# Miniprotein binders against q53ft3, part 183

Target 1, 195 residues: q53ft3
Amino acid sequence: MFGCLVAGRLVQTAAQQVAEDKFVFDLPDYESINHVVVFMLGTIPFPEGMGGSVYFSYPDSNGMPVWQLLGFVTNGKPSAIFKISGLKSGEGSQHPFGAMNIVRTPSVAQIGISVELLDSMAQQTPVGNAAVSSVDSFTQFTQKMLDNFYNFASSFAVSQAQMTPSPSEMFIPANVVLKWYENFQRRLAQNPLFW
Below, E stands for the ipSAE of ESMFold2; O stands for the ipSAE of OpenDDE; V2 stands for 0.75 times the mean of E and O plus 0.25 times the DockQ between their complexes.

## First folded at step 20 (miniprotein)

Design W22 (at its last look DockQ between E and O 0.01; V2 from the best seeds 0.00; counts 0 for: pae O 10.2 > 1.5, placed apart)
Fold by OpenDDE base, look of step 20:
Structure W22 (fold): chain B 195 residues (1-195), chain A 83 residues (1-83)
Amino acid sequence: as target 1 above (195 residues)
Amino acid sequence: SPIQEEFEKLMERAEWHFEWAERYYAMGDKEYALLYFEFAARVFRKAAELAKKNNDPESYKEAIEYAEEAQKYAEEIQKELEK
């Protein structure tokens, strides 16, 4: 349902579902991360009248999780970019993830997505400056991330004749990655504010 | 030529992986460094094979040298991770 993208890193498409309506991505070495893109994969939309509240969690000096609301994703806004580099000193906010005993290593942050009613989301206030307002900065950032992912994924591309039997491995056709890339670029080009 | 253009694209891609590998290593993220060095090596080898098909021994040599370097770093990091 959701993807998480960090510049220079592999895209994450397998969120940990911690509840029926809650999904979590782990972000190792979060201190090096400036921006995170959260996006819908396009496979499953939000139910009517619902969207996703996006939270960021990092360990404080005591190792306790600090959760902050970054913003939202919806069917109408299926992606968003968030600046997290400046949030290290931020105050925690109310969050729906409770005291999840998520095994946290000190260097690992989390992106949490809570599926909520749109009306409820409208009453929430994201932390300041988390949402990237500049279209140009977003476009540049997303382009770099997309290129990195595409280059990474395509480096593993082999022809059928070059494949070695590995029953334990799953293979994704290269055209799937390409189509995703092209669709994302097209959306970005058509409407830089689609996020 | 289309082949030369493809070669250059592969070299650029491999170099990108190599640079990120170095960055991740410098940040202490050895797992990512390993992955990106492996990617770099693989793509450099693809470039080398293309150069070979194009009868360009200089480009072949360059690509192979970079592939070997990337592979060496990957192997070293792998050893570090196993300790």
Scores: ipSAE 0.006, ipTM 0.244, lowest interface PAE 10.2, mean pLDDT 78
Fold by ESMFold2, look of step 20:
Structure W22 (fold): chain B 195 residues (1-195), chain A 83 residues (1-83)
Amino acid sequence: as target 1 above (195 residues)
Amino acid sequence: SPIQEEFEKLMERAEWHFEWAERYYAMGDKEYALLYFEFAARVFRKAAELAKKNNDPESYKEAIEYAEEAQKYAEEIQKELEK
């Protein structure tokens, strides 16, 4: 139902379901993570009148989990970026994950998603510094994704002299990718929401 | 009093959502702006119901006016998203 993405890591699409309405992703090496993207895969929407409250946990100095409410995802806002770099200390939030049938590893952080009524979600207040501007965080995420795409595609570039004959395959000249990359970067810098 | 304290807590929570809705709208995140205006409206209406049950018409009027304002913004943003 949900995906979780950290820059430079493989996307996680198989949450640990710890209850009918509770989902968890493990975040190893959490101290190196600054932002997390939480999104709906698009296969199963929330039931009408419901959405997802998104939490982050980290182990405290005693190895005990401390949970904080990051924000929300809904059918109308199916993806969001949360800054967690400033949340690795301090006081926890009220949360629904206190007694879950999950493997608890005290040295690993977690993202928890609780499927709840919209009326209940409205009564919650996220940690204020976890909310990030989707424009700023979207630009950062998109720039990294674009760099990754360009570097990946460029790593397979060959000259025409190096090509093996393969008439059943379609090819795109490398300069088309470069032109697209340069154009997209310029437009994104001028207006992060041009899309 | 406990009832006035609860009313003030609801108003504060709704105002928090309303202010973040405005920030998200200014940032261009219309989906979160819509969500937070809808949340603000829900909590303001809850505050209005409490004021009504407590026979406090001034608090009722304040809460319902804010709820209607938040709802108006949510409806406008919803129309922008459905284009």
Scores: ipSAE 0.530, ipTM 0.850, lowest interface PAE 1.9, mean pLDDT 79
ESMFold2 (binder alone), look of step 20: mean pLDDT 90; pTM 0.888

Design W23 (at its last look DockQ between E and O 0.01; V2 from the best seeds 0.00; counts 0 for: pae O 12.3 > 1.5, placed apart)
Fold by OpenDDE base, look of step 20:
Structure W23 (fold): chain B 195 residues (1-195), chain A 83 residues (1-83)
Amino acid sequence: as target 1 above (195 residues)
Amino acid sequence: SPIQEEFEKLMERAEWHFEWAERYYLMGDKEYALLYFEFAARVFRKAAELAKKNNDPESYKEAIEYAEEAQKYAEEIQKELEK
């Protein structure tokens, strides 16, 4: 349902579902991360009247998780970019993830997505400066991330003649990745804020 | 030439991945380091094959040397992960 992307890192498409309505991505070495993109994979939309509240969690000096609301994703806004570099010294906020004993290594932060009613989301206030307002910064970040992902994925591309039988593995046609990339690039070029 | 341009793009991409592999390794993210070194190696090999098709032995040699280096690092990290 969700993807998480950090520039220079592999895209994450396998969120840990910690509850029926809660998903978590681990972000190792979070201190090096400036921005995170959270996006809908397009496979499953939010139910009608629902969206996703996006939270960031990092360990404080005591190793305790500090959660902060970054913003939202919805069917109408299926992706968002968040600046997290400046949040590492911020105060925690109320969050739906409770005392989830997510065994965290000190260097691992988390992105949490809580599926919530849109009406409830509207009452929440994200932390300041988390949403990237700069179109240029977003465009640059997104471009780098997309290029990284596409290059990485394409490096594994093999012809059917080159494939070895691996019944335990799932394969995605390269054209699917290409089409996704091209569509994303086109949309980005047309409107950097298309999400 | 279009082939030379493509070669340069592949080399640049591979180098970028190689650099990130090193960064991830230094950060202790060995799994990511491994993946990016493997990726770098594959892309360098693609560049090498392109150079070969273009009858450019110097470019071929360069790309192969980088591919071998990336592969070596990947193998070393793999061994570390298996311990």
Scores: ipSAE 0.000, ipTM 0.211, lowest interface PAE 12.3, mean pLDDT 78
Fold by ESMFold2, look of step 20:
Structure W23 (fold): chain B 195 residues (1-195), chain A 83 residues (1-83)
Amino acid sequence: as target 1 above (195 residues)
Amino acid sequence: SPIQEEFEKLMERAEWHFEWAERYYLMGDKEYALLYFEFAARVFRKAAELAKKNNDPESYKEAIEYAEEAQKYAEEIQKELEK
């Protein structure tokens, strides 16, 4: 149902399902992370009248989890960027994960997604600096995702002299990917929210 | 009064959502603007229900008027997203 992406890392699409309605992603080396993207994979929507509350958890000085509400994802808002760098010294809040036996490795933070009724989600207010409110932060994250995709795709490039024919496969010329990448960057610089 | 304190907390939560909805709208995030206006309307209506049960028609009227305002903004944004 969900994906989790941190700049410079592989996307996670295999959440640990800790309950029928609760999903967790591990974030190792969490102290180096400033932003996280949480998104729906796009093939399985939330049930009618429901959405997802997104939490960030890190261990306190006693090794106990501290959970903070970052914000929400819904069928109408299926992807969101959350700033977490300021939260690593924050105070915990009410959350739905405390009564569960969630397996945690030492010194690893987590992203928790709880599928809840919209009426219940409306009764909560996220921590004030979690959801991205700056166009500049959105632009920086988007640029890093674009760079990661371009570098990955271009690492498979071969010249025609090196190519082994495979007539049952589809191929895309490398310059098409480069042209798209350059055009997208130009448009992003002009209007970060164009897409 | 405990009931008045609960009413005031609900109104504050709804106003928080309403303010964030306005901020998201100005930033161009119409999806979050819509979500937060809808959340504001839900919480204002919950406050109105409490005022009605407490036989407080002035608080009821206040909460319902804010709920209807939030709902109208949400409907306007929904139309913008559908075009």
Scores: ipSAE 0.456, ipTM 0.835, lowest interface PAE 2.1, mean pLDDT 80
ESMFold2 (binder alone), look of step 20: mean pLDDT 90; pTM 0.885

Design W24 (at its last look DockQ between E and O 0.01; V2 from the best seeds 0.00; counts 0 for: pae O 10.0 > 1.5, placed apart)
Fold by ESMFold2, look of step 20:
Structure W24 (fold): chain B 195 residues (1-195), chain A 83 residues (1-83)
Amino acid sequence: as target 1 above (195 residues)
Amino acid sequence: SPIQEEFEKLMERAEWHFEWAERYYSMGDKEYALLYFEFAARVFRKAAELAKKNNDPESYKEAIEYAEEAQKYAEEIQKELEK
């Protein structure tokens, strides 16, 4: 029902369902993560009048989970980018995951999604500045698409000795794809709107 | 009083949503702007219900007027998204 994407990592599409209405994704090495994308896969929409409250959880100095409301995902806003780099020492918020018995390892955080009534979601206030503007989200989304494309294309790389002849098919050397990827990444980092 | 404190908390929460809706709109995120205006309207209406239950017509009128303003912005943004 949900996906979770971090820049430079493969997308997660298999949430751990910890209750009928609650889903989690593990974020290993979370201290190196600045932003996370949470999105609906599009296969099963929320029922009418419902949506998803999105939480971030990390272990405090005592090893206890600290949950912070990042924001929301709904049928009308099916994808959102959340900044988590400033939250890892922040104050916790009220949350619906308090009965969870989830064993955590060091440097592993979680994204939690709680399916709730819109009326209930409206009573919650996210931690400030967690959700990112559309300009910032465009840059992050574009970077993740580029990473995904490169990883995907590279997974089909074969040497010429391994190639099966196919005269009706055109081929692109893998080095061309790599060079394009590196050039585009560099230009995007220098000017996200260079187009 | 406890009821006045709850009313003020609801109004503050709704105003928080309203202000973030305006920020998301100015940043070009019309989908989040719509969501947060709708949330603001819901919470303002909840505050209005509390004021009505407490027989406080001035607070009721204030909350309803803010709810209608938030709903108006949501409707305008919805029309923009449908174009």
Scores: ipSAE 0.569, ipTM 0.859, lowest interface PAE 1.7, mean pLDDT 79
Fold by OpenDDE base, look of step 20:
Structure W24 (fold): chain B 195 residues (1-195), chain A 83 residues (1-83)
Amino acid sequence: as target 1 above (195 residues)
Amino acid sequence: SPIQEEFEKLMERAEWHFEWAERYYSMGDKEYALLYFEFAARVFRKAAELAKKNNDPESYKEAIEYAEEAQKYAEEIQKELEK
């Protein structure tokens, strides 16, 4: 349902479902991350009247998780970019993820997505400056991330004739990655503010 | 030539992956470092094959040398991860 993208890193498309309505991505070495893109994969939309509240969690000096609301994704806004580099000094906010004893290594942060009613989301206030408002910054960031991912994925592309049988491995057709890339590029080009 | 342009694009791409591999390694993220070195090696080899087809032995040699270097780093990191 959701993807998480960090510049220079592999795209994450397999969120850990920690509850029926809650999904979590792990972000190792979060201190090096400036921006995170959260996006819908397009496979499953939000139910009518629902969207996703996006939270960021990092360990404080005591190793306790500090959660902050970054913003939202919806069917109408299926992607968003968030600046997380400046949030390290931020105060924790109320969050729906409870005292999840997520075994956190000190260097691992989390992106949490909570599926919530749109009306409820409207009453929430994201942390200041988390949402990137600059179209140019978003475009540049997204382009770099997309190019990195596409280049990485395409480097593993082999023809069927070149494949070595590996029953334990799953293969994704290259056209799937290409289609995703093209669709994202098209959306970005058509409406840089689609996020 | 279109072939030369493609070669340069592959080399640039491989170099980008190599640089990121080094960055990840420096940050202690050995798993990502491994992946990006492997990726770099693979792309450098693709560049080498293209150079070979284009009868450019100098470009071939360059690409192979970088591929071997990337592969060596990947192997070293793999050994570290297995300890």
Scores: ipSAE 0.006, ipTM 0.229, lowest interface PAE 10.0, mean pLDDT 78
ESMFold2 (binder alone), look of step 20: mean pLDDT 90; pTM 0.890

Design W25 (at its last look DockQ between E and O 0.42; V2 from the best seeds 0.00; counts 0 for: pae E 1.502 > 1.5)
Fold by ESMFold2, look of step 20:
Parts: sequence; C-alpha cells; structure tokens
Structure W25 (fold): chain B 195 residues (1-195), chain A 83 residues (1-83)
Amino acid sequence: as target 1 above (195 residues)
Amino acid sequence: SPIQEEFEKLMERAEWHFAWAERYYEMGDKEYALLYFEFAARVFRKAAELAKKNNDPESYKEAIEYAEEAQKYAEEIQKELEK
C-alpha cells in the first residue's frame, strides 16, 4: 500500500503491517537522514473519507520511543517529503502507536503510517520542524521535476510482448528509467547543488 | 472554564491548519493547501458546534465564518487542480 524512500538508500515497498490500519518502515542509521519520502504505491487507495497520518519515531536519551506527527498522505496528496533532521531531539506528540507494543531494535527509527478518518486526522497538528525549509523548497521543486520526468518517460515503456519486430526502433526498458531516477535523486539528496 | 478552553484549543488548531494551508499554497503545493484548508474547515465547524451547545452565539458566528472562508479557499483550489 505504501512506500518509503530515503536519499542514498533503496526504496522500501514492503511495510511491516503491525495492525489492520497501521504500517511501519524501519530506518536504520536514522541520525544521518535529513528527509524521508512517504508515498502510496498506487495499488490500494484509501477508502472514501480516510487518509494516512505519518509519524516518525526515534529513541530518546533514555532509549524510549519518541513519536512525532510529520504530516499526512491522502488520495489527493499521495506522496510527501518530510524533513526529519530537526526532529531527532524534539518533543513527542500524541500518537496512535503507543498501545501497539511494537517490537523494534533500540537504535533504529521508524516511520509509522496510521490509516484514519479524515475527521480524526484534522484533529492532529504536525510538528513544525517537519515543514520544508527554503533550501528544501529548491529540493522539492527539483523532486517534482524528476517525478514529472519519470512519469512521462514511463508512459513510453513497452512490455516484451508489445515490441514490434523492427530492429531500427529504440525502446527504453522501464527498469532503466527507474534506476536513473533513483540514482539522480540519491545524488541530489547528497548534494542539492550538484547541477 | 473547561468548555471555553476546549473552544480556544479547537480554534488554535484550525488556525494552525489554515496558516499552513496558506504557506503551502504560496510554495505551490496546491494538494497540501487543499488538504489543510479542508482540515481547517472541519475543525472550525467542530468549534462552532461546541459554541452552539454552550449557548455562545458570538463564538459560534466567529467559528462558522472562519469555516466558510476555509471551505471557499478549498473549493477554489479544487477548481485550479481540475484544470
């Protein structure tokens, strides 16, 4: 249902489902992560009137989990970039995962997605530190350009069964476009000025 | 008063959503702007319901007017996204 992408890392598409309505991604070495992308895979949309609340969890100085609301994903906003670098020493917030008794490695942060009614989501206030900064707005613009290019280029993808027997025609396998996108996004996240 | 404190918390939450909706709109994220205006409208309406139950017509009027403003912005942005 969900994917999670961190710059310089492979995309995660196999969330741990810890309840009917709750999904978790592990983030090892979380201290080195500045931004995380959370997105819907497109295979299963939210039911009408529902969406996803996205949380970040990290261990505090006592080793206890601290959960912070980053923001939301919905059918109308199916992907979002959240800044987490400023949250690694922040205060916790109310969250739906405390009663779950989730088992995790103490040194690993987590992204939690809770499928909830939009009315319930509206009652929550994301932490302000998760908002995109002015530097992040340049990165966000570039990310949107890359997403646009990927979506456009992918529209030319053909399966083996759809290819014509014309050897002079060029075809771009879809996996090449995806690999280019992942490599470019990784480089951009490491150095936003690598242009 | 616990009821007045609850009303004020709802209004602050809705205003938080409203302000972020405006910021997202200025940043060009119309999808989040729409979402946050819709959230603001929902919370303002909840505040209005509380004020009505508490027989507070001035607070009711304030909350419902803000809810209608947020909904109007949401509807305008929805039209922009459909173009």
Scores: ipSAE 0.591, ipTM 0.865, lowest interface PAE 1.5, mean pLDDT 77
Fold by OpenDDE base, look of step 20:
Structure W25 (fold): chain B 195 residues (1-195), chain A 83 residues (1-83)
Amino acid sequence: as target 1 above (195 residues)
Amino acid sequence: SPIQEEFEKLMERAEWHFAWAERYYEMGDKEYALLYFEFAARVFRKAAELAKKNNDPESYKEAIEYAEEAQKYAEEIQKELEK
């Protein structure tokens, strides 16, 4: 139902379902993370009148989880970018995840999504500095993701002379990837919301 | 009174949603602007109902006016998103 994305890391599409209405992603080495994207996979929409409250949990100095409400995702807003780097010194808030007996290493944070009624969500107030809605921030994030993808793809590039014959495999020229990258950057620069 | 305190808390929350809706709209995030205007409208309506139960017509009027304003903005943004 949900995905979680950190720049420079593999996308997470398998949340741990801790309850019928609660999902959790683990974020190792959370101290190096500035932004997190939470998104719906598109396979299952929220029921009518429902959405998701997105929480961030990090261990305090005593190793106890501190939960903070980042924001929301809904059928109308199926993805959101959250800044978590500035939350490390924040105070905990009320959260629906209770005392989860998850063995945490001190470096692992969590993203929690609680499926709730929109009316209930309206009764909550996210931390003010968590939501990243600026076009510039989105553009910067997207650019980093694109760069990561390009670097990843290019790492597999081989010259024709280096190719091992594999008739069962399809090959894509590196120039095609580069052209796609350039076109995507151009479109992004023109309209960050072109997609 | 406890009822008045609850009313004020609801109004404050609704105003928070409203203010953030405006900010998100200015930043170009229309989907979040829409969401938070809808939240504002819902909470203002809740405040209005509380005022009504408390026989406070002035507070009721205020809350309803803000609810209508929030709803209007939500509807306008919804139309923009459908284009």
Scores: ipSAE 0.317, ipTM 0.739, lowest interface PAE 1.3, mean pLDDT 84
ESMFold2 (binder alone), look of step 20: mean pLDDT 90; pTM 0.888

Design W26 (at its last look DockQ between E and O 0.34; V2 from the best seeds 0.00; counts 0 for: pae O 2.9 > 1.5)
Fold by ESMFold2, look of step 20:
Structure W26 (fold): chain B 195 residues (1-195), chain A 83 residues (1-83)
Amino acid sequence: as target 1 above (195 residues)
Amino acid sequence: SPIQEEFEKLMERAEWHFLWAERYYEMGDKEYALLYFEFAARVFRKAAELAKKNNDPESYKEAIEYAEEAQKYAEEIQKELEK
C-alpha cells in the first residue's frame, strides 16, 4: 500500500504490517538521514473518509522509542517529503504504536503509518510541521545557485587600473553582474515561479 | 470552566490547521492546503457543536463562521485542483 524512500537508498515497498491498520518501515543508520519520502503505491487507496498519519520513531539514549507525528498522507495528498534531521532529539507525541515498544538496535529508526479516520487525524497536530514543500526546495536550490554565481564572478573583478589588455577577450563590468543578481533576487522573492 | 477550556482547545487546534493551510497554499502545495482547510473546518464544527450543546450562542456563531470560511477555502482549492 505504501512506499518509503531515502535519497541515495533503494526504495522500500514492503512495509512490515504490524496491525490491520498499521505499517512500519525500518530506517537503519537513521542519523545520516535528513529527509524521507512517504507515498502511496497506488494499488490500494484509502477507504473513503480515511487517511494515513505518518510517524517517525528513533531510539533514545535508553533504547526506548520516541515517536513524533510528521504529518499525513491521503488519497488527495498521496506523497510527501518529511524533514527528520531536526527531530532526532525532539520531544515525543501521542501515537498509536504502543505495541511497538521494543528496544531496538541503536541507529535503527522507524517510519510508522497508521490508517485512521480523517476526523481522528484532524485532532492531531504534527511536530513542527516537518513536511517540505517542493516550491521551497526549488527556491532554496535557486538561491544557492545565485549566491554561488555571484561569489564566483566577483572573485575575478578588477579595477580599471588593473585591467590587462587582451584583444581576443571580453570583459564584463562587475557592477553589471551585481545589478543582475540584485534584480533576480528581488523577482525571486516576489514570485518564486516568475521564470 | 472545563467546558470553556475544551472549547478553547478545539478552537486553537482548528486555528493551527487553518494557519498551516494558508501557509501551504502560499507555498503552492494546494493538496496540503486543501487537506488542512478541511481539517480546520472539521474541528471548528466540533467546537460549534460543543457551544450549541451548552447554550453558548456567541461561541457557536464564532466557531461556525470560521468553519464555513475554512470550508469555502477548501471548496475553492478543490475547484482549482480539478482544472
Scores: ipSAE 0.529, ipTM 0.849, lowest interface PAE 1.9, mean pLDDT 78
Fold by OpenDDE base, look of step 20:
Structure W26 (fold): chain B 195 residues (1-195), chain A 83 residues (1-83)
Amino acid sequence: as target 1 above (195 residues)
Amino acid sequence: SPIQEEFEKLMERAEWHFLWAERYYEMGDKEYALLYFEFAARVFRKAAELAKKNNDPESYKEAIEYAEEAQKYAEEIQKELEK
């Protein structure tokens, strides 16, 4: 139902479902993370009148989890970018995840998504510094994400002479990926929020 | 009074939603702007209903005016998104 993306890392599409309405992603080495993207996979929409509240949890100095509301995802806004680097010293807020008996290493944070009524979500206030603060920050993050994707995809590139017959597999020319990358960069430069 | 305190908390929350909506709109994120204006409108309406129950017509009027404003912006953004 949900995906989680950190620039420079592989996308996570398998959330741990901790309850019927609650999903969790682990973020190892969270101190190196500036931004996180949370998105719907598009396979299962939210029920009518419902959305997702997105929370961030990090261990405090005592190793206890500190949960903060980052924002929301909905059928109308199925993805969001959150800045988490500035939250590391924040205070905890009310959250629906309770005491999770997850063995945590001090370097691992969590993204929690709670499926809730939109009316209930309206009663919540995200932390002020969680949203992308500037277009420039968003652009920088997106650029890093794009670079990561391009590097990942290009690492699988082979010449025609290196190809082995595999009738069951489809192949995409590397030039197609490059063209997509260039077009995306152009659109991003024109309007960072074109999508 | 406890009712007045609750009213003020609702108004503050709605105002934050409104401010976030404006911020997102300025950034060009119309979908989130829409979402937060809708949240603002809902919470302002809740505040208005509370004021009404408390026989506070001035607070009711204030909350309704803000709710209508938030709703107007939401509707305008919705129209923009449909183009």
Scores: ipSAE 0.044, ipTM 0.559, lowest interface PAE 2.9, mean pLDDT 79
ESMFold2 (binder alone), look of step 20: mean pLDDT 89; pTM 0.884

Design W27 (at its last look DockQ between E and O 0.70; V2 from the best seeds 0.00; counts 0 for: pae O 5.7 > 1.5)
Fold by ESMFold2, look of step 20:
Structure W27 (fold): chain B 195 residues (1-195), chain A 83 residues (1-83)
Amino acid sequence: as target 1 above (195 residues)
Amino acid sequence: SPIQEEFEKLMERAEWHFYWAERYYEMGDKEYALLYFEFAARVFRKAAELAKKNNDPESYKEAIEYAEEAQKYAEEIQKELEK
């Protein structure tokens, strides 16, 4: 029903269902994550009059989860970018051994989605303005997506001299992918919302 | 009083939604602007209902006027999204 995406990582589409109305995605190494995208997959809408409250959870110093409301997704707003870097910096430390010169240990946080009545969601206020992340955050996500696509597609390139005849297959010249990539990057740099 | 405190909390919550609906609209996020205006309207109407039950017509009028303003903005944005 839901997807969760962090720039430079594979999209997660198989949430852990922890209750009939609650879904969770794990975020390993959350300390290196600045933004997360939460979206509906598009095949199963929320029931009429319902939507999703989106939470961020990280372990406190005792390993107990601390849950914070980031914002919402609904049938009318099916995807949103949430900034989580400010939440991590608000506590000041994820390394309790500041007197020792230790290597930072990755930690696992969670994104939780609770399916609720819209009337109930209206009674909640998110922490700060997490869902009002800047266009720069969108640009970072889009740049990572562009890099991933270009690198993957170009890894299959062969020269014309190395091509074997395959009459049942369709091919495109590799330079088409490069031209698309260059044009898209230029347009994104001029106007991140052109799409 | 606890009833006045509840009314004030509802108004603050609705005003928070209204404020951010305006900010999302200015940023071009019409989908969130619509959502937050609708949330503001819902919470303002809940505050109006409390004021009416408490026989407080001035508070009722204040809350319902804000609810109607929020709903008006939501309806305009809905028309923009349907194009």
Scores: ipSAE 0.586, ipTM 0.863, lowest interface PAE 1.6, mean pLDDT 77
Fold by OpenDDE base, look of step 20:
Structure W27 (fold): chain B 195 residues (1-195), chain A 83 residues (1-83)
Amino acid sequence: as target 1 above (195 residues)
Amino acid sequence: SPIQEEFEKLMERAEWHFYWAERYYEMGDKEYALLYFEFAARVFRKAAELAKKNNDPESYKEAIEYAEEAQKYAEEIQKELEK
């Protein structure tokens, strides 16, 4: 139902379902993470009148989890970008995630998504610094994400001479990926929120 | 009074949603702007209902006016998204 993306890392599409209405992603080495993207996979929509509250959890100095509300995802806004780098010293907020006996290594944070009524979500106040505060920050994150994707895709590039017959597989020319990348960068430069 | 305190908390929350709706709109994130204006409208309406129950017509009027404003912006953004 949900995906989680950190620039420079592989996309996570398998959330741990800890309850019928609660999903969790682990973020190893969270101290190096500035931004996180949470998105719906598009396979299962939220029920009518429902959305997702997105929480971030990090261990405090005592190793206890500190949960903070980052924001929301909905059928109308199926993806969101959050800045988490500035949250490390924040106070915890009320959260729907109980004392999860998740053996947390000190370097692992979590993204929690709680499926809730939109009316209930309206009663919640996200942390102010979790939203992408500047177009520049968003652009920088997007650029890193794009570079990661390009590098990943390019790592699989082979010449025709190097190709082995795989009749069951479809192949995309590397120049198509490059063209997409260039076009995307151009559009991003014109309008960082063109999508 | 406890009711007045609750009213003020609701108004503050709604104003926060409204504030961020404007920020998201300025940033070009219309979908989030829409979402937060809708949140603002809902919470302002809740505040209005509380004021009504408390027989406070001035607070009711204020909350309703803000709710209508938030709803108006939400509707305008929705129209923009449909183009």
Scores: ipSAE 0.018, ipTM 0.392, lowest interface PAE 5.7, mean pLDDT 79
ESMFold2 (binder alone), look of step 20: mean pLDDT 90; pTM 0.890

